# Ledger of designs, part 1: VHH binders against Uncharacterized protein DDB_G0275255

Every score and structure here is a prediction.

Target 1, 266 residues: Uncharacterized protein DDB_G0275255, of Dictyostelium discoideum (Social amoeba) (q8t2u0)
Amino acid sequence: SSILKANFYYKVDWENVQCFVPPCPKYTIQKLNTNEKSQKILDFIFPNGLNKTTLLGDESKTLIVLGTTQPSSKFPNNATDFLVTRVYKSLPLGNKQTSTDKYYMFGDNGTRCKTSPCPNIVAALLNVHSQEIINTISQPYEKNVGFLDSVWLSSKNIRSDDFGLIGQGTIKNGVISISNSFIYLPDPPIKCPELPLLKCVEGNSMTYSRDENRCLVSPRCTKFGVCTLSIPLCNKGYRLVSFPSTELNGCPKFFCDPEFVNKTHK
Unless a header shows other numbers, all headers, positions and changes below count from the first letter of the chain; antibody chains aren't numbered by Kabat.
ipSAE, averaged over its two directions, is called F for ESMFold2-Fast, E for ESMFold2 and O for OpenDDE. V2 adds 0.75 times the mean of E and O to 0.25 times the DockQ between the complexes of E and O.
[cut] marks letters that were taken out.
Atom coordinates printed by the task and the answers are left out, and those that the model quotes come from them; centres of patches stay.

## First folded at step 4 (VHH; from q3R2 with D33A T101V F103Y)

Design a3
Fold by OpenDDE, look of step 8:
Structure a3 (fold): chain B 266 residues (1-266), chain A 124 residues (1-124)
Amino acid sequence: as target 1 above (266 residues)
Amino acid sequence: QVQLQESGGGLVQAGGSLRLSCTTSGRTFSSYAFSWFRQAPGEEREFVGAISRSGGYTDYADSVKGRFTISRDNAKNTFYLQMNSLKTEDTAVYYCAADLVYYGSWDESRYDYWGQGTQVTVSS
């Protein structure tokens, strides 16, 4: 059948096996939050802007994809392809899972409180028509990745658009304990805007702030001050980035960004 | 695989101090977050405190907050529980535990590796 199935969220798996007689599907997908059997996939069809080579293979195990299955274009009778609508990639250091962990996306339910805790978050269970109201998202990344951009990560938690993260975890007493977070790709979804070059007077240099999309913004001329000489090291899977910071009086501000996100500045 | 071994337990008078150590095997010490648990006779095992992989974050049970401190030394593959102002209620077998990620959770089921425990007895 040429009719596409409904879109669902799947975890991707990969096995590096030799292919003797095509077709040789090397990938499997598992529908999230279900006990359905995994399906063999020959190939993934990614949307524009994503590099298939960098996402699949050994890295495929870190992916969640939204999409649908269809007969393979190469082997329509013997193999299945996956048409990808959205891609999410796991943040490093957040990959420990338990059998009870489920996959959620989060939204604001509109509740406002004067006191804490406030049940203002809706945790929607992916692939099923179920949701739960929670008051807190407890994630491990801030505590394990010292120079992670918490503003960037937090901005992805509760969203009304399609660019929110997927959280894997368990809910108890209004709190979800996150074991793994998956970031929408590409990140950022929209390229950072170009900034003007400022001509600063002598003794001053151009500095910036960084927004929730990791874009440099609000260029200013700042007097160059004394800066610390220490450069942090990033954990595996993260790259060190820096920029002259307005907040730090011209000194470099450091972040450890995931390697799989696009560079937004030098 | 990580093996954990507690040391430093013993008898101490109330108001005294004791420092527990947990030494890990292998060369992957920096990859783990660590926690301390304790179990008193007839009681369930309870969370004492934890330290993140980087050592930049620590958390403690309310019962020990302000009295106990957790630290780690990556060069020695050892992390510590400094116990000050000890009380008789602190008497228990103390266990160290390791996890790849610190979740800020007291859920002991998330820990993959455990020590054998060391006895701490606080006398009146």
Scores: ipSAE 0.017, ipTM 0.318, lowest interface PAE 7.6, mean pLDDT 88
Fold by ESMFold2, look of step 8:
Structure a3 (fold): chain B 266 residues (1-266), chain A 124 residues (1-124)
Amino acid sequence: as target 1 above (266 residues)
Amino acid sequence: QVQLQESGGGLVQAGGSLRLSCTTSGRTFSSYAFSWFRQAPGEEREFVGAISRSGGYTDYADSVKGRFTISRDNAKNTFYLQMNSLKTEDTAVYYCAADLVYYGSWDESRYDYWGQGTQVTVSS
C-alpha cells in the first residue's frame, strides 16, 4: 500500500483465557495518555532482530509498542493484528505508578544555564500535542537496584535520536518523578564495535572501560592490582556482568544489567 | 509560535533533480528536529524523511531511500531536501514540519509546526 496509517504508542496487556473457537485474541492495547477504549489484538508483527518469545505472553504486560493496527492475515474480517515499529520494555523495580502518571519522552529545549535548576528539558506527552518545560528527571532505579549502570540509564533520558526511554511519571514544580522507565529494544540499538586484539607483556592483563552503551572500550594493558573478593548478587530481573576494569587496576567491575537487554561482553 | 517556509518547488522532467529548502523565523533552528512530508492530490499525507536536532540521525521512507538526501545548515537556519532521480510518482505538495522532541518517522500527529507547502511536479 502507498498509504500508511499513523503510528501511536500503546500499553500492552495480556490474559491467558480459554478460547474454543478462533480467532482467539489474548492481547489488548490501550493508547497512552488517552481515555480511548482498549482494543483486542490477535497477533503482533515485530521488527526483524527481536526475540519474540521474550516479548509475548505475560511478558507483554511490561511493554509499550509504537505502531498501527491492520486486519488479521488469518481472520481479516474478525480480528486485528498490530504492526510494531518500536518496542519498549519497563525496567524491573520501578516505583508503584500513581493515578496522575502520564507517559513522556524528553528532549533538550536549547536553554543553557551555569547553575541548577535549569529549565532545559522538554517533557512531551506521547500521542497528544502537549509539552511542558522541566528542569529535572528523577529516576527511582539508583536507589532500588544495586549495581545498576547509572551512566547507561542517564544516557537514555534525553537523546537526539529515537533511542531514548519513555518515562512514566508525574510532574510537579519542574521535576518529573518517574515511576517506571521503558527502554527501547534492542539495547544497545547498534551492536558494540569490535575491539582490536592486543597482546600484553607478562605481568599485565587486558583491561577496559564501559561506555554509555554498555560497550567495552579503551583497551589497555594494566599491571594487576590487589582485588577484593566480594561478588555482588543482583535483584530479580537483573543479571550480574563483570569485566576487568582499568579503573580498578584489572580487578573486576560489576554491574547488574536488565535480563532483557543484549549482552555486550563475556 | 514558530513559522516554517518551504521553497524550491517547481516543474522538473523525470530523472531530474530538485532541492527544497525550509527556513524558520522563530526559535533557534538548532533546537528542532525536522521532517519532510508530501501529499499527492486525493492521497493521505506521507512521511518522506527526518533529521535530528544535531543532524547525526536521518531516516527516510523506503520509496525515496537512496534518491533523496536530507541535510541542515545551522548557520543559515535552513533544512534541505535534495531530490535526485525524480519519478512521476514523486509529484506532490511537500511540507516541512518541526518539533522540539524527536519522534518516530511515521508519526505526523506529533509535529506541532508545519509549513504551507511547495508544489513539486515531475513530468514524464
Scores: ipSAE 0.000, ipTM 0.333, lowest interface PAE 10.8, mean pLDDT 83

## First folded at step 12 (VHH; from p1 with D99L)

Design p6
Fold by OpenDDE, look of step 12:
Structure p6 (fold): chain B 266 residues (1-266), chain A 124 residues (1-124)
Amino acid sequence: as target 1 above (266 residues)
Amino acid sequence: QVQLQESGGGLVQAGGSLRLSCTTSGRTFSSYYMSWFRQAPGEEREFVGAISRSGGYTDYADSVKGRFTISRDNAKNTFYLQMNSLKTEDTAVYYCAALFVYYGTWYESRYDYWGQGTQVTVSS
């Protein structure tokens, strides 16, 4: 009675099939947390701000989309398009999924504790009216990905805005063990603010901190120090980024950011 | 705890406009969605619309699309329902409600926090 639209979360799949007579749907969607039959999709209609060319094809297999189906604009009688509201992309190098894995989004349930563990997280099962209270989200990426920005990832677990991640995993004893996390796109959702240019005295240079959105912040003049320069290598699917760090006394701080997130600095 | 209080209801002539407010107090939650519902006499409560914490996401029932607009002022901890081109069938008690996370649908039963409601009466 209170159901508004048929907007649901779907996993996307793609197959490069030969087709001689249009329409030629190459995509399939599977409704998350259900056993519903997959549906063939001809095309995805993306919201503004996303480049569909980078998300479709084989890359679509890493996506979760929120949206609804509609008759194709090109083939209204025999094909279906998917109207996308939100897009999420899988972080590379998650753990292997288990048969018990489900898809969740997380919220703060307002509980505050003086001691641990604290059941202050609501894990909402996507597409179905079910939730569970948990106390911990265990992500695999800090272990699996060298030089990962843990602050960035952790900040996405529970959001008060629209940009929280989707977690695939299993809940046991108040802990959800995540196999894969899907990041809201675009990331960051808001462009980083411009920073002032500081004129540092001789022997000093501009240094920065990095916030949870991977934006450089708090520019400062820092005295040149001696740095041991060891440039790390990022795992597949991640790119190396660096900045002069205030924390490291002007030495470069390195991170491996997912390739699919927007660059926030040089 | 989250407390919700509606205001702005009243009597309005068909074709007129009305603006409802929902003021929130107490502890807020992450992934916070605010929604409007309404219940006419003898009818089930129905979804009217929703807005995300940031305001970047809104959704409306088909019956009110194009006529109703939901907005929010986070500084005032208030969100609004602007109702234009009102019809007699819009007569109902309007409720505001809070939702932790949007998981694909707007089920009434998912909402744990509700206001007391405000009466909106649209006369012919």
Scores: ipSAE 0.254, ipTM 0.639, lowest interface PAE 2.4, mean pLDDT 89
Fold by ESMFold2, look of step 12:
Structure p6 (fold): chain B 266 residues (1-266), chain A 124 residues (1-124)
Amino acid sequence: as target 1 above (266 residues)
Amino acid sequence: QVQLQESGGGLVQAGGSLRLSCTTSGRTFSSYYMSWFRQAPGEEREFVGAISRSGGYTDYADSVKGRFTISRDNAKNTFYLQMNSLKTEDTAVYYCAALFVYYGTWYESRYDYWGQGTQVTVSS
């Protein structure tokens, strides 16, 4: 049998070091949840469809990558490249990590309870074959970020598809306290469906709801309401978005979406 | 945590068809990637195919592409392998397996739960 090179999840770091003779690797990777030494990386090879400005240089310090190393295409005897299968990027304004933090993915273990707490969540360590049962995922972002789409973020904790978040945090007494959540890129992973165009009678306008994938849904014609004139400001790392909302009688509903996710509406 | 049980194996003539099922006798497996592996006598265990948590993505070994089809019904906690145009080299014990964390490929050593296996014998 052939020996296959295994993929692992790695945290990326970046150092702007002086280098006078190529190759000049400025990145390092550290295998998550292990004590393995960091490894220097010259270049990353990313999947198609990613906004590379969120992935390069100093921005790479917020990344987790799934993949494997290979000899550099430019310097095969002297440098190492990283072939990326998946990339995740941390949300701005998490909490400071602690020395006990580990990196997890989460899922529903099928347990159902009439009383709380319910131990219905699998928390799986990345890179090591170890899992814990927990009852609660505690996210820091509702407190730290104004106008965050909490439905969107909550939908990323436990998913039935491949596109759930990686949580960095500490488990105590069945609760993980997340310091940083890393979002699968691109987000949304599947382009939003097209919406039908409606003709609205005079005095009405097209309004929407927004679903857990940040896609506009349920178009309706809604009679104009009385709206506030104030426009919120977003925290650093977040961009303001809005849409005419059915729930607000046609008035704009605002969210602050991470700047690194794809826009889903105008 | 998850208990897996295969069924539907047996003896079949070359060119025939057979449908295998894998069920859980416990907790919901909708959070798992599901895969079929097979092992012929004296051989290493071989990947046959896998299906994503939602069922929207499938992957197959080259040796079975076009002949085998994998599907799942999460409401019934059931995972299927439809085998058509069977050949004698398809003779093996077939195992279903569940994987929680995906690592970009189907590493046998990373699977969390395994069934007991069901024998498929294809005679000429």
Scores: ipSAE 0.457, ipTM 0.767, lowest interface PAE 2.3, mean pLDDT 87

## First folded at step 13 (VHH; from p6 with L99M)

Design r5
Fold by OpenDDE, fold request of step 18:
Formats: C-alpha cells, sequence, structure tokens
Structure r5 (fold): chain B 266 residues (1-266), chain A 124 residues (1-124)
C-alpha cells in the first residue's frame, strides 16, 4: 500500500535467522527511546547516494535509520521492508552505553550568555515529544580517538540543517555525556567545492585549509619549508588523511577520519 | 581503496578514432581530478589530459590538444578519453589516474591511484 506513514528513528540490528521460505528477514529494527517490540525487516530501501552493500551485514549494527515500514514487494509477500529516509552511522570507539542512555538530537535555543555555562542547547528526545535544555555536549571521541578532527565533530552537534548527529547519552546537571554519536550519511552531505587551479612558481606549492566539512578550502601558493615528518597511526575504524597546510607553512596536517565517511582529499 | 581500470585500447589506423574508458571501483570517493597519462616504448610517462570532478574544467597536453577530449560520467564512476585523428606517435600504454589534492602541477608523483594501463597502437 502507498499509505504514507510517519517516519521514526530505529536502531538496526543483524540477526542471522533461518526461515522456511527464503529470503529470510535478517534484520531487526528497534524504535529509539521506546520499549516497543523489535520488528523483523526483510530489506532496506536506501535513498540515492548510499551503497546498500556497504551499510548492511555486520555493519548494520552500527546504524540508526529514519524511515517507515512497508509491505515488501518481494517474496514472501508478508514480509516487511523499511523505507529509509536518513541513515546514521556510529563513530567507532565511543564509550560503552549505560542503562540510562537515550537518543537525542540537538538544536540551538537562541539563548546567548555572557558567562559560562550557557543553557543554549535543546536536547530533543527522538521519537517522543520531549526535550531538555542543556549547556554542554560532552563527547568521548577526543579522548578515545587520536588525531580526530574535533572541528568536524563539533560542527555536527548542532546544525541549522537536517544533517546533525544523533547523540546517545545521559543528561545530568545540564550536561549530556555522550556514549556514542551517530553521523549522518553521506558525509559530507554536500560535496566539497572544486578548488581553483593555482600555478605556483618554482619553490612554492599549493597549500590549503580544511573546513568543518573536511573540505579543502582557501588554496594558496606557499613557499615550502622544512617539515618534521612524524606520521601518526590511526585507531581501528579510522583512516589517515593529510593535506599541505597553510597553517603549517606547507607541511602536512594529519587527521584520522572515520572510514565510513567519504574521502574529501588525500 | 580505489581501483582504476582502463579499457577500450587496441589497434587503429592512423587518422582513426578510439575511445578509452577508466572505471573506478572500491570505496565511494570524489576525486578532484582524473587524468590520463601515456607511456610510449622507451619514453617517460607523459601527461595527456585532466578533468575536474564536475567536468567543468579540462586541461590537455599540447600534443593532443584539439584531437583528444576527456569527459566523465560520475553516475557510472567512469571517465573517458576520446581520441580522434590518431597518429602513429600516439602509440603508447595509456593510464588513468586519480588525484584528490591538486598541488599546482600534473606531476605523476601527486596522483594517488593508478590504473594498470591499456595498450593503444596506431598503425600507418
Amino acid sequence: as target 1 above (266 residues)
Amino acid sequence: QVQLQESGGGLVQAGGSLRLSCTTSGRTFSSYYMSWFRQAPGEEREFVGAISRSGGYTDYADSVKGRFTISRDNAKNTFYLQMNSLKTEDTAVYYCAAMFVYYGTWYESRYDYWGQGTQVTVSS
């Protein structure tokens, strides 16, 4: 049926089940912030731009999806598919979840303060009509992940667009302690702009800055200086990226980006 | 990882045309530039041409300018080298390459990924 249903947020899980008539529903979804019974899903219908094969399987356990259920168009006819509107993927190396953790999205409530802490953040509980005002989002990844782009992650917390992260955590005394953050996919949601071609004179090379979307910006011709090269190692689930940095006078700046985000540069 | 695979090479007569394809596979990515290189027997690898991610910008070596055209289809993760008015001196192994960061040059060392190459032979 083409009946439009409300979209909700669900945690995805993989369950290797056997059934009498294949294909078997190997996925389950659990509605966030509820005690509703998990639902078996035969297949996910993803929006354009996302590769289903890379998102599902064992990796599906790291996903949160926004969408709605619908009858499957595939056999068996009584199976349920999930129409995905949005996909979020957990950042590796979060903290262990606690029993009090809930799932939130965050917004700016417009409050401006002269002093800290400032209660300027709205933590909206997903799938329910509840929200709480907080002053701080505490992420675990800066401590757990070496060479993480903190500017990138911080920019995901509160957004004016629909591409903010989902935070799993507990609120206490105006602070949410996040166990895990889920990043909107694809990342970046908007492709990085193309950079102009600069022809640098001999002895100079192009250098860049990196913005909050992990895009290289503001290309310049910079005289190449002496660099101390220590190449860092990234934690599991992260890949090493680098670019010639204007800030570092042409020397490479390193970051460890999650493997599941799109490469925006070398 | 990104893999590049060339196809479309072969034998063609002078004055003829040939279209090469380079297909990308692996992880989803958006390189800033895709390029074609070629290497003739006993010669160094040389730049043939490049195309930007959007396809809005192209650059060609002087030796192929006006005869060769580079295009890309991002939906198919493929970019092309249309070779017209082929000459015997165009005989070479043709390589495709991907560049994420442009350093102000088309030097080989700046490219991140390379294909295995496809042979193009132009007979007199």
Scores: ipSAE 0.018, ipTM 0.204, lowest interface PAE 6.7, mean pLDDT 88
Fold by ESMFold2, fold request of step 18:
Structure r5 (fold): chain B 266 residues (1-266), chain A 124 residues (1-124)
Amino acid sequence: as target 1 above (266 residues)
Amino acid sequence: QVQLQESGGGLVQAGGSLRLSCTTSGRTFSSYYMSWFRQAPGEEREFVGAISRSGGYTDYADSVKGRFTISRDNAKNTFYLQMNSLKTEDTAVYYCAAMFVYYGTWYESRYDYWGQGTQVTVSS
């Protein structure tokens, strides 16, 4: 009847198979960090507030979902749906996964050190009761993605809230080498605070910093600076964003943000 | 690594109050969801309540909602259960438990660490 199964973390795959007789499930899920056989899924039931353009069909191949299976609402005897609790989506331009990669979440273990390396990070396997202490999370994206917001990404490694990333990677000698990072959606999980609409004196304009949630903060009036006219290009899967930066004396600061996250400023 | 120890259990009369504490080694407490469970004699262990890593989200079993309050002090590495308006049905061994990975449910199988338990006895 309506008894819910236990939730697990699954990797999603998809193939556009054409069928003439319903049901025609086009998705599969595989439980992370296990050898369990993949399951066919007809439909995903997502939480409210997600942009489904980035989640369905071919776009689903970059997803990790937390949730459980249930009989299909459309074909209860012949198909399976997936009730989604959380969605994570991989950043474009990671490294190729290796056979030793596992899927982890991270946290601070409370250790503080005077010198490096500091074994202050818990790396916990998803779906399996196993964790180990590491000192370093090594991300590939700053090297692979021009103009990446490294403060934003670094803040997603270990968070005090519930919105940290899932890292796919291999641990060796206290270092995890991440192949792919999966970002909790929506990002930001909480809408950015409104900014005041204030006037600056003549010759000045409003400038900002951007915080670890990609929100504009610390509005200030800054005298106009001399700016370069170079506009960077972003890699496929990333979109160019800019804002008048206090640090750059009102000149635009540029980032390449993932196309699948919410915009936080114009 | 987290090691859990409950304290503050005892005998109390119905309608009274009691405060349980759960202490850790302190190194990883802020990274864990923390929960209280209880087990009466001859019964399965049941969920009492949980608190998120930051303390911003709490959840309670219906049987204790409005009477029990969960809180945490990450600076002191301590997790609390304030029990008010106690009833004889609250008599149980109370366990503190920690879950690192969030699974959206409070099933026992998801918890990484458990305390040894502290007895709470509510007399009529």
Scores: ipSAE 0.562, ipTM 0.799, lowest interface PAE 1.6, mean pLDDT 88
Fold by OpenDDE, look of step 13:
Structure r5 (fold): chain B 266 residues (1-266), chain A 124 residues (1-124)
Amino acid sequence: as target 1 above (266 residues)
Amino acid sequence: QVQLQESGGGLVQAGGSLRLSCTTSGRTFSSYYMSWFRQAPGEEREFVGAISRSGGYTDYADSVKGRFTISRDNAKNTFYLQMNSLKTEDTAVYYCAAMFVYYGTWYESRYDYWGQGTQVTVSS
């Protein structure tokens, strides 16, 4: 009898408007991959664990949300709230986005190949009953964002959990060219485990590896090596992080992590 | 390809409980959602509930919310529909279905694989 209320993916926009009578709608949502008119939203209702104030600030235009609209609890006859189930944030790239690029999520169709190319990726068009099988995701971040953790980013493409990214791009000849990636928030979705403190002998220090969730793992005592003295600069929207690296013989390994992701280490 | 097999259907009295199982076979997908649908006599098939691959996300139709629970055991390649407080209107053939990616809605047309269905009959 009762139909499930539909959830859709929306791009969020913010308008710098003053209210004649507060509160008034300051946000708009646009349904992805559609030509539907934007809807004015009074308030977003976020699930636990997400900071509304942080998300709906100046960078609200970088958000994609999954959810549904409902009459405002405060103004049911005059305003609409958005019930958020998932939030994604744009990964800064510094290039201009094109309006023609569509929004996709990706899955593994189970195909395994011995040779390339291998059509093993499902590119699902969000909000629309359409999908394509592709063999490669081409993203520009590794090339254009210095010291970005490519392992972290790549691990977001196809997930066995619910935390896959949204890719904006175009598909041609089995390849999707990404113009913008939206990361599921919070990131990581699960807090990094605590690590034991090792007591290293003289001349050795505790070093780590970093996993696909940006968590430090596999602590070891490593003999000091000779380290470079240069420290990288991160692109706008990224913060510099470092850790003593086992790989680098105790020298710091540097990454530029997006500012909007949670810190996982010092 | 993924094959789906439902089990656990049968006759139950109103107010009773029943647990359905859907077992997957064949290729496993890293990213897929599992859902339950049902079709009552003379009615169209309707969404009952869904669960994500990790089990971290579930969704239910309003008609079954609070009464039905979906869970999954990935080690067994099986997901379940626990049906409590059954009503006569819950009588239907119940189907399990698989979807690669959640498009935003649970329209049946988006599902790639379907089970054969299992009959659930709730008597007064």
Scores: ipSAE 0.362, ipTM 0.688, lowest interface PAE 1.8, mean pLDDT 89
Fold by ESMFold2, fold request of step 18:
Structure r5 (fold): chain B 266 residues (1-266), chain A 124 residues (1-124)
Amino acid sequence: as target 1 above (266 residues)
Amino acid sequence: QVQLQESGGGLVQAGGSLRLSCTTSGRTFSSYYMSWFRQAPGEEREFVGAISRSGGYTDYADSVKGRFTISRDNAKNTFYLQMNSLKTEDTAVYYCAAMFVYYGTWYESRYDYWGQGTQVTVSS
């Protein structure tokens, strides 16, 4: 009978090396927040429903995976596979990691304060039973990424659901300075709700706002306004998206969304 | 300190129902996965069921599936176990437990906080 091994969170790396004889494992995993030796992996077995284009080869270098190892089905005595329970992928254009960085998940600890700073955030190390109370999560992406959806990213820091980000960073004086944030995949984790189809009178068009899950919401009929012809460019790793915005009188509002998340409109 | 306290245990006839509550102090448990375990005399503590942070996902041991229901009210910082169609083999001390980081399985070693337990006795 097979004994199910305990799951841990691992950082994935990949090396495009050539081998003369199979098996040729090109992936390695390193257990987060430990000094354990990296382990070679031949194949990943992902949950159904993921876009594998963003998960394999060079793209795997940006992954954190939750799961466990098992003997390879192809080479059971010579190679190791990884059974994936969850996948997280880093946002492009973080800051360079430092030697003091560790990997955390965050949550609300229930403290409510009349004044700042408020130590109301639990920062829990992955893989290690250690938690620290902090007051601030400092993300690098609003500075580094033009047209980032900051409401979306902010919503990922502390979630009441199971789909918050993993933050790589250093805690000092109650503040974590994030180098890289890893987003749970798929994103959004739950399909956007359907909207009622409204019919607009002549001269008007349907306009929207976008919520914290990047879903279009609050449909309205709005008289079309005069729009700037300027179309922004997104940094590498991000795709330009737009929608007719209520705030902008029907003119397009632009965001640069990570290329690896699901499209939510258009 | 984060403290978990079970309540609602007692003596119940077979076929009856009982509702356990778990209340917390110290930290809000809305950021925690919450679980029930039970231990009969002379036996290993066993998993009963778990609920995700939001309540959107539940998981149950096969021995209780369909009879027990886990729920939570994050606004009241309270976690519940509704036990229906009770059997004498459900007799045990029931513990609530909290886990901050999810690991894909409900191993006891992953839980950060445990309650003191509440006795449930099901008579024939």
Scores: ipSAE 0.537, ipTM 0.788, lowest interface PAE 1.8, mean pLDDT 88

